VH-VL binders against Arf-GAP with Rho-GAP domain, ANK repeat and PH domain-containing protein 1 (ARAP1). Designs and how they scored, part 8

Target 1, 186 residues: Arf-GAP with Rho-GAP domain, ANK repeat and PH domain-containing protein 1 (ARAP1), of Homo sapiens (Human) (q96p48r954to1139)
Amino acid sequence: ASMGDTLSEQQLGDSDIPVIVYRCVDYITQCGLTSEGIYRKCGQTSKTQRLLESLRQDARSVHLKEGEQHVDDVSSALKRFLRDLPDGLFTRAQRLTWLEASEIEDEEEKVSRYRELLVRLPPVNRATVKALISHLYCVQCFSDTNQMNVHNLAIVFGPTLFQTDGQDYKAGRVVEDLINHYVVVF

## First folded at step 3 (VH-VL)

Design a05 (framework fv_felzartamab)
Fold by ESMFold2-Fast, scan of step 3:
Structure a05 (fold): chain C 186 residues (1-186), chain A 121 residues (1-121), chain B 107 residues (1-107)
Amino acid sequence: as target 1 above (186 residues)
Amino acid sequence: QVQLVESGGGLVQPGGSLRLSCAASGFTFSDYAMNWVRQAPGKGLEWVSGISGSGGSTYYADSVKGRFTISRDNSKNTLYLQMNSLRAEDTAVYYCARDYYDSDNYWFDYWGQGTLVTVSS
Amino acid sequence: DIELTQPPSVSVAPGQTARISCSGDNIGSKYVYWYQQKPGQAPVLVIYDDSDRPSGIPERFSGSNSGNTATLTISGTQAEDEADYYCQVWDSSSDYVFGGGTKLTVL
């Protein structure tokens, strides 16, 4: 059984996305872009959960300073937050439609379908997807150092965002497509 | 393909020390958090200690805090458990176990065959 | 501080359905994992995230989790399923918590 509130019920920050997402993304952007295996390497379970619990209580007051929190714990907290969303980031109602869109063979039609699906997401979900994909685009820009290319990120975030067991190739393909077509889709 | 092989178990006197090793192969060792789980003769499973993939974070069961130290050497694909101030209650088979990749990191997908530690005079 | 309770033993005839319970306060709010252990062997993961099966685990194994009880179900139980079964959750105060184990006997 997953724990957490629907995305629209979360504490919202200045960018109209959950403060938890903003704080974790900001920390990784400051401290983790060159960390080898970022998002692939796991934080320690107990420390990651304590961090996530603190963020859920009052994300604005959590101390996330350079060098004081391991980047793997922060990246794991973000992944668990996204995976534990009861309705998911792409919503339960639209999940299958997103996965089916990844099977469209014509690139122009596929990109058009993703753009249409983004407009149909609730505002907070849409803004959060844009912020997350923008962040992952930045992560892969440092892939020569961190070893996390688009494909590696898709393997990690596909199951996380679509709440699958990692065997669903379509979930990874959606993430990969959104990163590769970031400029056109968003 | 994935293999975890424990070694270093044996007979030790109460108050003594022992170091266990777990040699990993068939996967990128540094991508996975690793754990030690023990099982006393005829008893159930008990989690002992865990370490993050990078080695930056470590955690311990209350029964072993201050006595056991978990560590890893990612260049050698090896996990360690340094056990000090051993007690009769520490007698158990010690398993090396891997946290699942691409999941929420809450379970053990592969286990070694275990190494027996007996604390007795 | 969650504690997991399992029946010490369950017996079924070949071909019957075995059900092994794992009880804990509000366990339905947590993900449950199940391990199979045969004598002299290491544990093997048979169910993760309440109800999902790892590659190579027969479809006769299934799981559920609701309220205060999680259940491992083995349909059409076979002689080779005879083993000890352990449930496991993760808890913020205790990290990994295991049930006491259930010995499944297949007549």
Scores: ipSAE 0.000, ipTM 0.480, lowest interface PAE 13.0, mean pLDDT 85

Design a06 (framework fv_felzartamab)
Fold by ESMFold2-Fast, scan of step 3:
Structure a06 (fold): chain C 186 residues (1-186), chain A 121 residues (1-121), chain B 107 residues (1-107)
Amino acid sequence: as target 1 above (186 residues)
Amino acid sequence: QVQLVESGGGLVQPGGSLRLSCAASGFTFSDYAMNWVRQAPGKGLEWVSGISGSGGSTYYADSVKGRFTISRDNSKNTLYLQMNSLRAEDTAVYYCARDYWDSSGYWFDYWGQGTLVTVSS
Amino acid sequence: DIELTQPPSVSVAPGQTARISCSGDNIGSKYVYWYQQKPGQAPVLVIYDDSDRPSGIPERFSGSNSGNTATLTISGTQAEDEADYYCQVWDSSSDYVFGGGTKLTVL
């Protein structure tokens, strides 16, 4: 198995989140917010795997400069890292509870339930969810250019974060809810 | 229903050029990375080249680097392989293959039926 | 640089379990992919990420990967499973690496 697959193995020094997540999010924020289909369009697989392996080995030393890495490859590396987490970003123990929370009809109860579930996540998972959702909120602010609105991001990240086959609409709904209610949940 | 249909293969002399095409249907073409994989008659599989969904990132096997160029036209749902300076060892069936590695873990999850390229005098 | 070694042929009786090995130094640290290719046809992905099946692939196909050997297992092997099987990994030194292939005969 690959080393550096867990969230905690990539959390170094004073960082609240995995360095891989920080570096990829920072790069996409600087270079990729106006890229059409960001996170939807797959990177070139061999380059993405080289990048991901380099990030797993020493994320701080990887050269992520404008023009040196394509945004497709960086976004794919981030998605693959999150998808491959052994326990998942939302944890296997809480996965079904998160999916069920998406079906709460009362908005205030739903938001309260998500906030409760976030507190129950390990600190690094909670911080990573917050950082990722904050980033996705920024991505959708440029949806007129990048064509990735909240719903489009939910279609991509639902299966990725909950490790589903893409058929579970509840996973996408959780992602949509967290983006739409970012200010009140985090 | 995902379909990939290759065309453009044929007989060409050493040093010649050919352009292969792969017509895609049944999925949002630009969302997927695409690849060319070849198979010499009676031999195993060899990856040739790959391209990202946007077309902005490309990569080549050392055996074809500098001679082959991969490209795509997302408006036409078509993948291309421009093959220059062809050699006898390039003789193979060329397959196009789809890649969805970053989300599903799928690598070469759907393949076309292939197009035969024969490099001979 | 990694080299993937497969047995050139494996024979099994109908209904029995077929096992096809793919050996390579420290292959257990990599993700392994398996492809099935029938005569005159394109390859079909049957296993990805060591042990996962794409939708539409029968449950009798399974995979494992540890140490220096990855294995494709076909339980209750059927006549239609006769094919060449190729393993594949990605390696930073060699990029895409395919095994030499194994011809499975169901007799």
Scores: ipSAE 0.662, ipTM 0.841, lowest interface PAE 1.1, mean pLDDT 89

Design a14 (framework fv_felzartamab)
Fold by ESMFold2-Fast, scan of step 3:
Structure a14 (fold): chain C 186 residues (1-186), chain A 121 residues (1-121), chain B 107 residues (1-107)
Amino acid sequence: as target 1 above (186 residues)
Amino acid sequence: QVQLVESGGGLVQPGGSLRLSCAASGFTFSDYAMSWVRQAPGKGLEWVSAISGSGGSTYYADSVKGRFTISRDNSKNTLYLQMNSLRAEDTAVYYCARDYYDSSGYWFDYWGQGTLVTVSS
Amino acid sequence: DIELTQPPSVSVAPGQTARISCSGDNIGSKYVYWYQQKPGQAPVLVIYDDSDRPSGIPERFSGSNSGNTATLTISGTQAEDEADYYCQVWDSSSDYVFGGGTKLTVL
């Protein structure tokens, strides 16, 4: 499968994030916060691919309705979209810097470094990171029912957002740190 | 070739302490989270503890919290398990395992041969 | 906290299909991993992510997971498949959870 277009080439909504991201996040927020294993369980491959193709063709015309799409198909479409970005959400140029920041032992220094790195991201990437982390913060607030605490979300989204093969655990730490420090960082 | 070799097991009295080591080779050690999994004689597998690749995050089973400490030295490619306040029910073969993950979760793709810890008076 | 239940033993004749179940509340919402352990040896991963097979594991091994039951299936069971089999999931409260194990006997 080919990579998707860069974030700057995506269809943008009023909040300056890709419409694909907005549609998926909005649907999961409305219908999926209490779904057990949300983001951990994958949707059906054919249904996820079909949905993602529809979103890539004309995301603005795609209206996700409760009962018409399984939440796991929508969550998988979002993960696949983010994973397939040519430069990644955190950009290839800044990838190693983000991973290195996760190793800072002093909490205040670490948070300061993340804030610096966020302002260095292109505006669309920065806005998309903020929207996604805000959403993941909401997901983990329902962890008693959905079984997805911050650590679980970090396992899923680390490799997805930093485009690793799952072998670089620093990627998960970045995600975990951003969720835990959402109020201070954004 | 991935290899994990445990050492440090032995006979110890109840209330005693023991430190297990796991020497890793054949891969970039710091890129992987590592776990200890134990198996009492004739019983099933029980996860004990896990540590992230950098060592910044540690996780413990409720049965060992406050008694066991997992750590690693990435410069030596070595994983450790410090076991304090040992009890008879801690008697088991202790396996060192490499955690692997993708967007679906964590599992163990390689295991060491194990080292036996016997807690008896 | 979540518990995984496996039958303590399963017996099959050579060449027959063996099915080993792993039951847990809403296990179909989690990913299941299966390990094979032969006497005196360390466990070996045979299935990951419900149904994926690691390189080197024979095609006769397959997995499924839905509802409250995950199943490891060994088609055309061979004598060398005789072993203990463990299922494993990840749970937010307990992290890694193993089933009690199933001894597969091939007679």
Scores: ipSAE 0.006, ipTM 0.490, lowest interface PAE 12.1, mean pLDDT 85

Design b05 (from f01a with heavy chain D31S S57R, light chain S93R; framework fv_felzartamab)
Fold by ESMFold2-Fast, scan of step 3:
Structure b05 (fold): chain C 186 residues (1-186), chain A 121 residues (1-121), chain B 107 residues (1-107)
Amino acid sequence: as target 1 above (186 residues)
Amino acid sequence: QVQLVESGGGLVQPGGSLRLSCAASGFTFSSYAMNWVRQAPGKGLEWVSGISGSGGRTYYADSVKGRFTISRDNSKNTLYLQMNSLRAEDTAVYYCARDYYDSEGYWFDYWGQGTLVTVSS
Amino acid sequence: DIELTQPPSVSVAPGQTARISCSGDNIGSKYVYWYQQKPGQAPVLVIYDDSDRPSGIPERFSGSNSGNTATLTISGTQAEDEADYYCQVWDSRSDYVFGGGTKLTVL
């Protein structure tokens, strides 16, 4: 069941991304890049739920302190927030189109198609995708330590962002393509 | 419906060679990393080799490195394992197994029924 | 090199809870996967990422992983659950590492 408000209903900062996303990404960038299995390891259920509830109520007032908040609780809260978006990050209207774009054989054509699809996303969704993929690119730069290369991140975020049951390989391919082609697509 | 069907197993003498094949159907083959996992009679599972969806990366267990070569033909939806310099300890049922998505996945979501390789005189 | 240790056998009466352990140094820092293998058949994935079930796997199968031990739990064990069970982790040095397997007998 979807538990989250749509992206457009979130608290937004001066930029055009939800504060929840900013808070979690910032914390993991500061404290979690060398954590083995970051995003793959789950936080404690009760701590993750409590954190997510606080972020949903008033993300601007939530202060993530190193040592008091485990990085896995923060990463799990971010994943749950994204997974539970009622319309999804890529929107339900465009979900299948994104998945089909991942099957384009010609790499240049595929990248061009992803750029076209990004422009068609609502502004908040587009900005959030860009911010998230940028962050995942950063995470995989530390893969020798954290064990989370592009493929591992795609396995985690494919089902999360496209709201699949973990059996849809196309979802992972979209995530992998966006990370690998970040500079060209964004 | 995902199907993986192995073939090419048989009896071979020590020092000989065999090539195993795995025919895949029911999914986009090039999107998945593929692996070979073996099981000696009455023993447990042992990972042997893996290959990325594109074929650009290959991985081998230390016990087979330099003797076995994994490859794939995405146009034919077929995975291969070329086994050279076979030893008695290579005797096992060889399973074709699909990684969840691509190379460096952590688990095998579908397995073939296996093909028996017996190395003896 | 990481080694995964499983008990060679576990016996349980029908309807009772079976627990199969998988021990390894700091295994709680890794994701654990569980496979079921019936005689003459290929292995089947029953648990991935410590505790998640693939589509089609009964809810009586569950998993946990902390410290040095991961556990596969089968609640209300049925006769059809009689099989060999293997745990597996991925390790950057060793790639895919399997436990030695546990034979579950239901009677």
Scores: ipSAE 0.000, ipTM 0.463, lowest interface PAE 15.3, mean pLDDT 84

Design b07 (from f01a with heavy chain D31K S57Y, light chain S29D; framework fv_felzartamab)
Fold by ESMFold2-Fast, scan of step 3:
Structure b07 (fold): chain C 186 residues (1-186), chain A 121 residues (1-121), chain B 107 residues (1-107)
Amino acid sequence: as target 1 above (186 residues)
Amino acid sequence: QVQLVESGGGLVQPGGSLRLSCAASGFTFSKYAMNWVRQAPGKGLEWVSGISGSGGYTYYADSVKGRFTISRDNSKNTLYLQMNSLRAEDTAVYYCARDYYDSEGYWFDYWGQGTLVTVSS
Amino acid sequence: DIELTQPPSVSVAPGQTARISCSGDNIGDKYVYWYQQKPGQAPVLVIYDDSDRPSGIPERFSGSNSGNTATLTISGTQAEDEADYYCQVWDSSSDYVFGGGTKLTVL
């Protein structure tokens, strides 16, 4: 058995989500919400890779301090962590089902379907999706300053979370729907 | 008092078909996901199929995909399993089981007594 | 895909503590459920969400789940506890997954 192949095999914190996710989300919430192009702008490749490697080695010992880490390096590390999950955040088994749900025409039925699919995710995956979408909801609340509205975040996180290249529009729609319906879905 | 009563089991030839029913009472049927779980003689439990409360979403074990169809009639409080292209390996007691997707995990709180399906020539 | 491994059998004397293991890769990250099945009868839920007991289940039944092993513990085991015990998890890749079952003999 390979360690780190599933989300539940990651370093988990007290909130039952990966410590890497908590550390990055917390830092960006404190320092990055008004940063122009947050999540769209890439950090420096070498700095992002070194940060991600430190987090993978021992995330609990990594202390992100304002002014010492560029927010774009932290946001890029989070995206790479999520993108590189072998089973993905939404799992390989359910990936296509989530994408198909985005095509449901009736809004009420679509929201109901997303809620059902969330409950079908492993507990760690479900908690992580909730934490991430909650964070993205906060990011878009500052879109007048950071220029990252719901649609912009969906373009970035669709391919990242669903690990897709041929179905980018459907993946983006799932992310957009979850952000727009955060209150009723979670 | 929650009750689940299965029926429709019997002896069938390989390649044949059977339709199982599960009559539910004592709860609001449409609010609960329902499942079929089977057990071959002398063997362990194996999940077969599940259906959402509304009936809009269905799930199947790889061993039965394309051969079995789960459905429900919420107006009659009845769950169904249509079994086609039956194989000797499908011989088992089939249980109807209630789950509750609103929990933070999935579990079967109530089971029927089961109905025996024997696939033999 | 997670696979759950249980010992095929466990034997205890009356009044002794029985421990039945359920091993699976990172099973501690999932919720574990335990079912008791007596000959000719349907399974009965005895533990849900790792350690909680349904109404009507004796206090001698308890559960734990950590790392790669979940355990069903029956303290002061009685003759009527003789049965097959199955652990179960839900997994996104496999949906409902059951262990192979453990036959508990009280003699």
Scores: ipSAE 0.000, ipTM 0.437, lowest interface PAE 18.6, mean pLDDT 85

Design b10 (from f01a with heavy chain S57R D102S S103D; framework fv_felzartamab)
Fold by ESMFold2-Fast, scan of step 3:
Structure b10 (fold): chain C 186 residues (1-186), chain A 121 residues (1-121), chain B 107 residues (1-107)
Amino acid sequence: as target 1 above (186 residues)
Amino acid sequence: QVQLVESGGGLVQPGGSLRLSCAASGFTFSDYAMNWVRQAPGKGLEWVSGISGSGGRTYYADSVKGRFTISRDNSKNTLYLQMNSLRAEDTAVYYCARDYYSDEGYWFDYWGQGTLVTVSS
Amino acid sequence: DIELTQPPSVSVAPGQTARISCSGDNIGSKYVYWYQQKPGQAPVLVIYDDSDRPSGIPERFSGSNSGNTATLTISGTQAEDEADYYCQVWDSSSDYVFGGGTKLTVL
């Protein structure tokens, strides 16, 4: 897929999510779970951009090998890919509704609302959200070593996934809620 | 077989009230969000109101907000639209439509036959 | 707020391809749905999620959606396809938005 293409225009892998997402998530799961500051620390700008460009040209041909690719470059490439989606991961159409759902005070009602909103996402977006949140749940399981607990991941991914300027706390709350309630939401 | 049957339409004077019903059958009613869509004579389709499968969330078009109330009784498989302070511009055939998802969704997979509401002096 | 614009009418000869457009800013970033309505009848869903057909809808109906225009295509148009066609999207600020409708005439 070319730079700036929507999620539905990406090359899909065996798990029906974009190959770009699969490649990056798989690499970080294998090599990056214990890396301090994973997803918070930025990779080298030129290396991250070159990696992202190669993934966008032909993600299937890109093979990430331990020792040859820094985990921070891969994590930054994934964040940039998700941030740059024209329609966003949660879609522009649903963006406000997801953010408003985070303000529901009753926890059971909030979780029910998230389940309803997930079903309404396009199939590729829904599968990608599930894969990403599952991965972030694994990342936070190693928080004693990597220092990235649920709250820290929410601070990083809120603005990334909802394409905010980093000051919208609702975006972070959505991410935090989805990680905390992964088993009951997905 | 999914079926949606509307009733309750009729002639009403401006400022009056009317309640529409939609009887659903052939599916688990509480699993689906339900909507009202209207069509003025000779005009296009206009979404009016929606309600989640549980009834916990309701949505309204700006043109009817504060005047219309959507509700449902899942024990009776029935959707309702309470219409107050009716105006001539509310004259339309009102369709009951099923949303494929359990909350406000993107599209309507089944529609009822419609019930005509005429607001005239 | 998105607004959907459709041509008021389209006319084709039997057996020819009919194309009905639905224009809206960045409509390619949304899923588009198409409904067929014959006089005195309720609308019937003919295309969902841009290009998918419900069971029972003939394969001659197809859809596409890119950039600022979504298109409903009816190949080998038949007399029974004469109807009004409406496009629809969902938008977080406007909920369900319909186009103005296109009357397809088969002559």
Scores: ipSAE 0.000, ipTM 0.435, lowest interface PAE 19.2, mean pLDDT 85

Design e01 (framework fv_felzartamab)
Fold by ESMFold2-Fast, scan of step 3:
Structure e01 (fold): chain C 186 residues (1-186), chain A 118 residues (1-118), chain B 107 residues (1-107)
Amino acid sequence: as target 1 above (186 residues)
Amino acid sequence: QVQLVESGGGLVQPGGSLRLSCAASGFTFSSYSMNWVRQAPGKGLEWVSGISGRGGYTYYADSVKGRFTISRDNSKNTLYLQMNSLRAEDTAVYYCAKEGYWDYFDYWGQGTLVTVSS
Amino acid sequence: DIELTQPPSVSVAPGQTARISCSGDKLGDKYVYWYQQKPGQAPVLVIYQDSKRPSGIPERFSGSNSGNTATLTISGTQAEDEADYYCQAWDSSTYVVFGGGTKLTVL
């Protein structure tokens, strides 16, 4: 079966998140946590495109086997999927509100605001944000080996999740805040 | 109330080693990243190294990579910089700097002078 | 790799407005921070996140950041503002980056 283009129209897997997200995160968790530059390094363009097309067509039938897929191709496919969401992961309607929340100087007030904004996201979006940030928290726990600390991940995922061209630093701040405060926000 | 006090600076020969310490007080030490920033006589500020609040991540300027090691002891509220294979160009005042909520330094120590000379 | 360029010196008469620039590729995409350093003293944060002022810093200090250039503005400059000023940004490849510094002379 063909998949829809919006997040809510995706095939949903465990924890009600898109199968594409689940499959890529699971593979990176199994094979890629110690890979230097994970998420910073790009996969091979043609392999990434073919993988993403297969995942979009029927994600449940795509088998990601250790040794058959380079981790950088899988990580790039995940980033492109999230980048290309028509409404974005944080939604267009709430995008500016999320970015503005990153400017709150009082840390407790900021965390409270993020918690409020998460509740306002559609259920699939909220679950997907939680799953992704949980995964990124795991990735940065191996930063001594993979060289991807919280700030490095924020620089990669800020533009990806808020669909900026790297022009808005606030997007990275939202990602960094969510990773740093994962336990209290989710 | 926040106070950072550096110590351990001094005169050392090229190729030698020094260990700098920074005693911190007035804030929850383990909650904030700490950094070392140096300034050669009459020159500008140069970032040297940084360490996350729990010590899980460390960062180094290319000029000191492989020679310097940053560490911290959160039970003693103390930041360290182990400097090995010192060179004349490492001569500088070394500042201990506390990060604020973001990537800025809201408090600095008064610095400790390291002179590398034969 | 980002490099931050500042003019080496700026002169201003007391009571006049001083403007110190900090230029870098796509600098407007990053937060910029400004430090004041007087001879023999540690740097003091005067502006954080482009335009925000820490408690205790006079309102005459302000900041902006757009495109490739961030600017520290000191309105009604006073004698005690004479100091070296450094801009700072964070970069994923080189981490903490400082500008070369600008000596502000108030005469």
Scores: ipSAE 0.000, ipTM 0.435, lowest interface PAE 19.4, mean pLDDT 86

Design e05 (framework fv_felzartamab)
Fold by ESMFold2-Fast, scan of step 3:
Structure e05 (fold): chain C 186 residues (1-186), chain A 118 residues (1-118), chain B 107 residues (1-107)
Amino acid sequence: as target 1 above (186 residues)
Amino acid sequence: QVQLVESGGGLVQPGGSLRLSCAASGFTFSSYSMNWVRQAPGKGLEWVSGISGRGGYTYYADSVKGRFTISRDNSKNTLYLQMNSLRAEDTAVYYCAKEGYWDYFDYWGQGTLVTVSS
Amino acid sequence: DIELTQPPSVSVAPGQTARISCSGDNIGSKYVYWYQQKPGQAPVLVIYQDSKRPSGIPERFSGSNSGNTATLTISGTQAEDEADYYCQAWDSSTYVVFGGGTKLTVL
């Protein structure tokens, strides 16, 4: 897919998710789970841009082999891909509803609301959210080493996934809630 | 269980056309890239074409570009290969192959024979 | 463009180690996959990403890949391992590339 293509227009791989997403996620799972500041640290701008352009042109031909790419370049490419989605990962139509759900005080009601909202997402978006949150759950399991706990991941991915300027704490809260309640929401 | 069943093979004259089909079951069809791989009698494997899960991207071997068209109908769990301007060298068993997680083929159909002869 | 070269034939005695090479320029920078094909049957994946085995593939199958050569190794080769073996790699210009195949004979 070219720049500006929607999520469903991307090359799709296993589990109904874009090839770009699962290649980056798998590489970071393979090489980056114990890397300090994973997702917080930025890769080199030119290397990240070249990698993202290669993935956008033909993700299938891009092979991220251990030792050949810096994990921070791959993590930055993934964040930029998600940030740049025209309709966003959670869709423009549902973005505010997701943010409002984060304000529900009753925990069981909040979890039920997130489950309902996930079902309303297009299949590719839903599968991609599940795959990404599953990956972030794995990342935070190594937080003693990588220093990226649930809160730190929420600070990074809230603005990225909801395409905010970082001013809206609700975006981070959605990410925190999905990670904290992964086993009951998905 | 994953099943891939090819059909549509047969005898055709040079310059003719054939459409191959592959019926898939046992997995979420739209979530996986699908491929056609062929094997001429007594020869090795040759990749022909591939298509992404939703059909947004297609890829072709240089030997078939402009003559073959890969497509899929996710509502019918079916993969297609439209073969035009067939040549004697296109004679082969054509396999439908499901792509696994890292650009490998984890499941293959039994194949369908295409014979291009006068 | 990468071209993958395999020996056309390899022979081993039962219980001995078979080694099948797959040579290509800078193949060690690419992932290599190996398929087994028995007469009249579709290919079966036996090694993916250079050295990983799919569930159900015996431990006697292993792989390596460095420099210009990838190798499929079958330790303690059994009669049922007699088959054609194909290596496969990805290339950005030509996409899926297969080696020419190696006939493994177990005498």
Scores: ipSAE 0.008, ipTM 0.573, lowest interface PAE 8.3, mean pLDDT 87

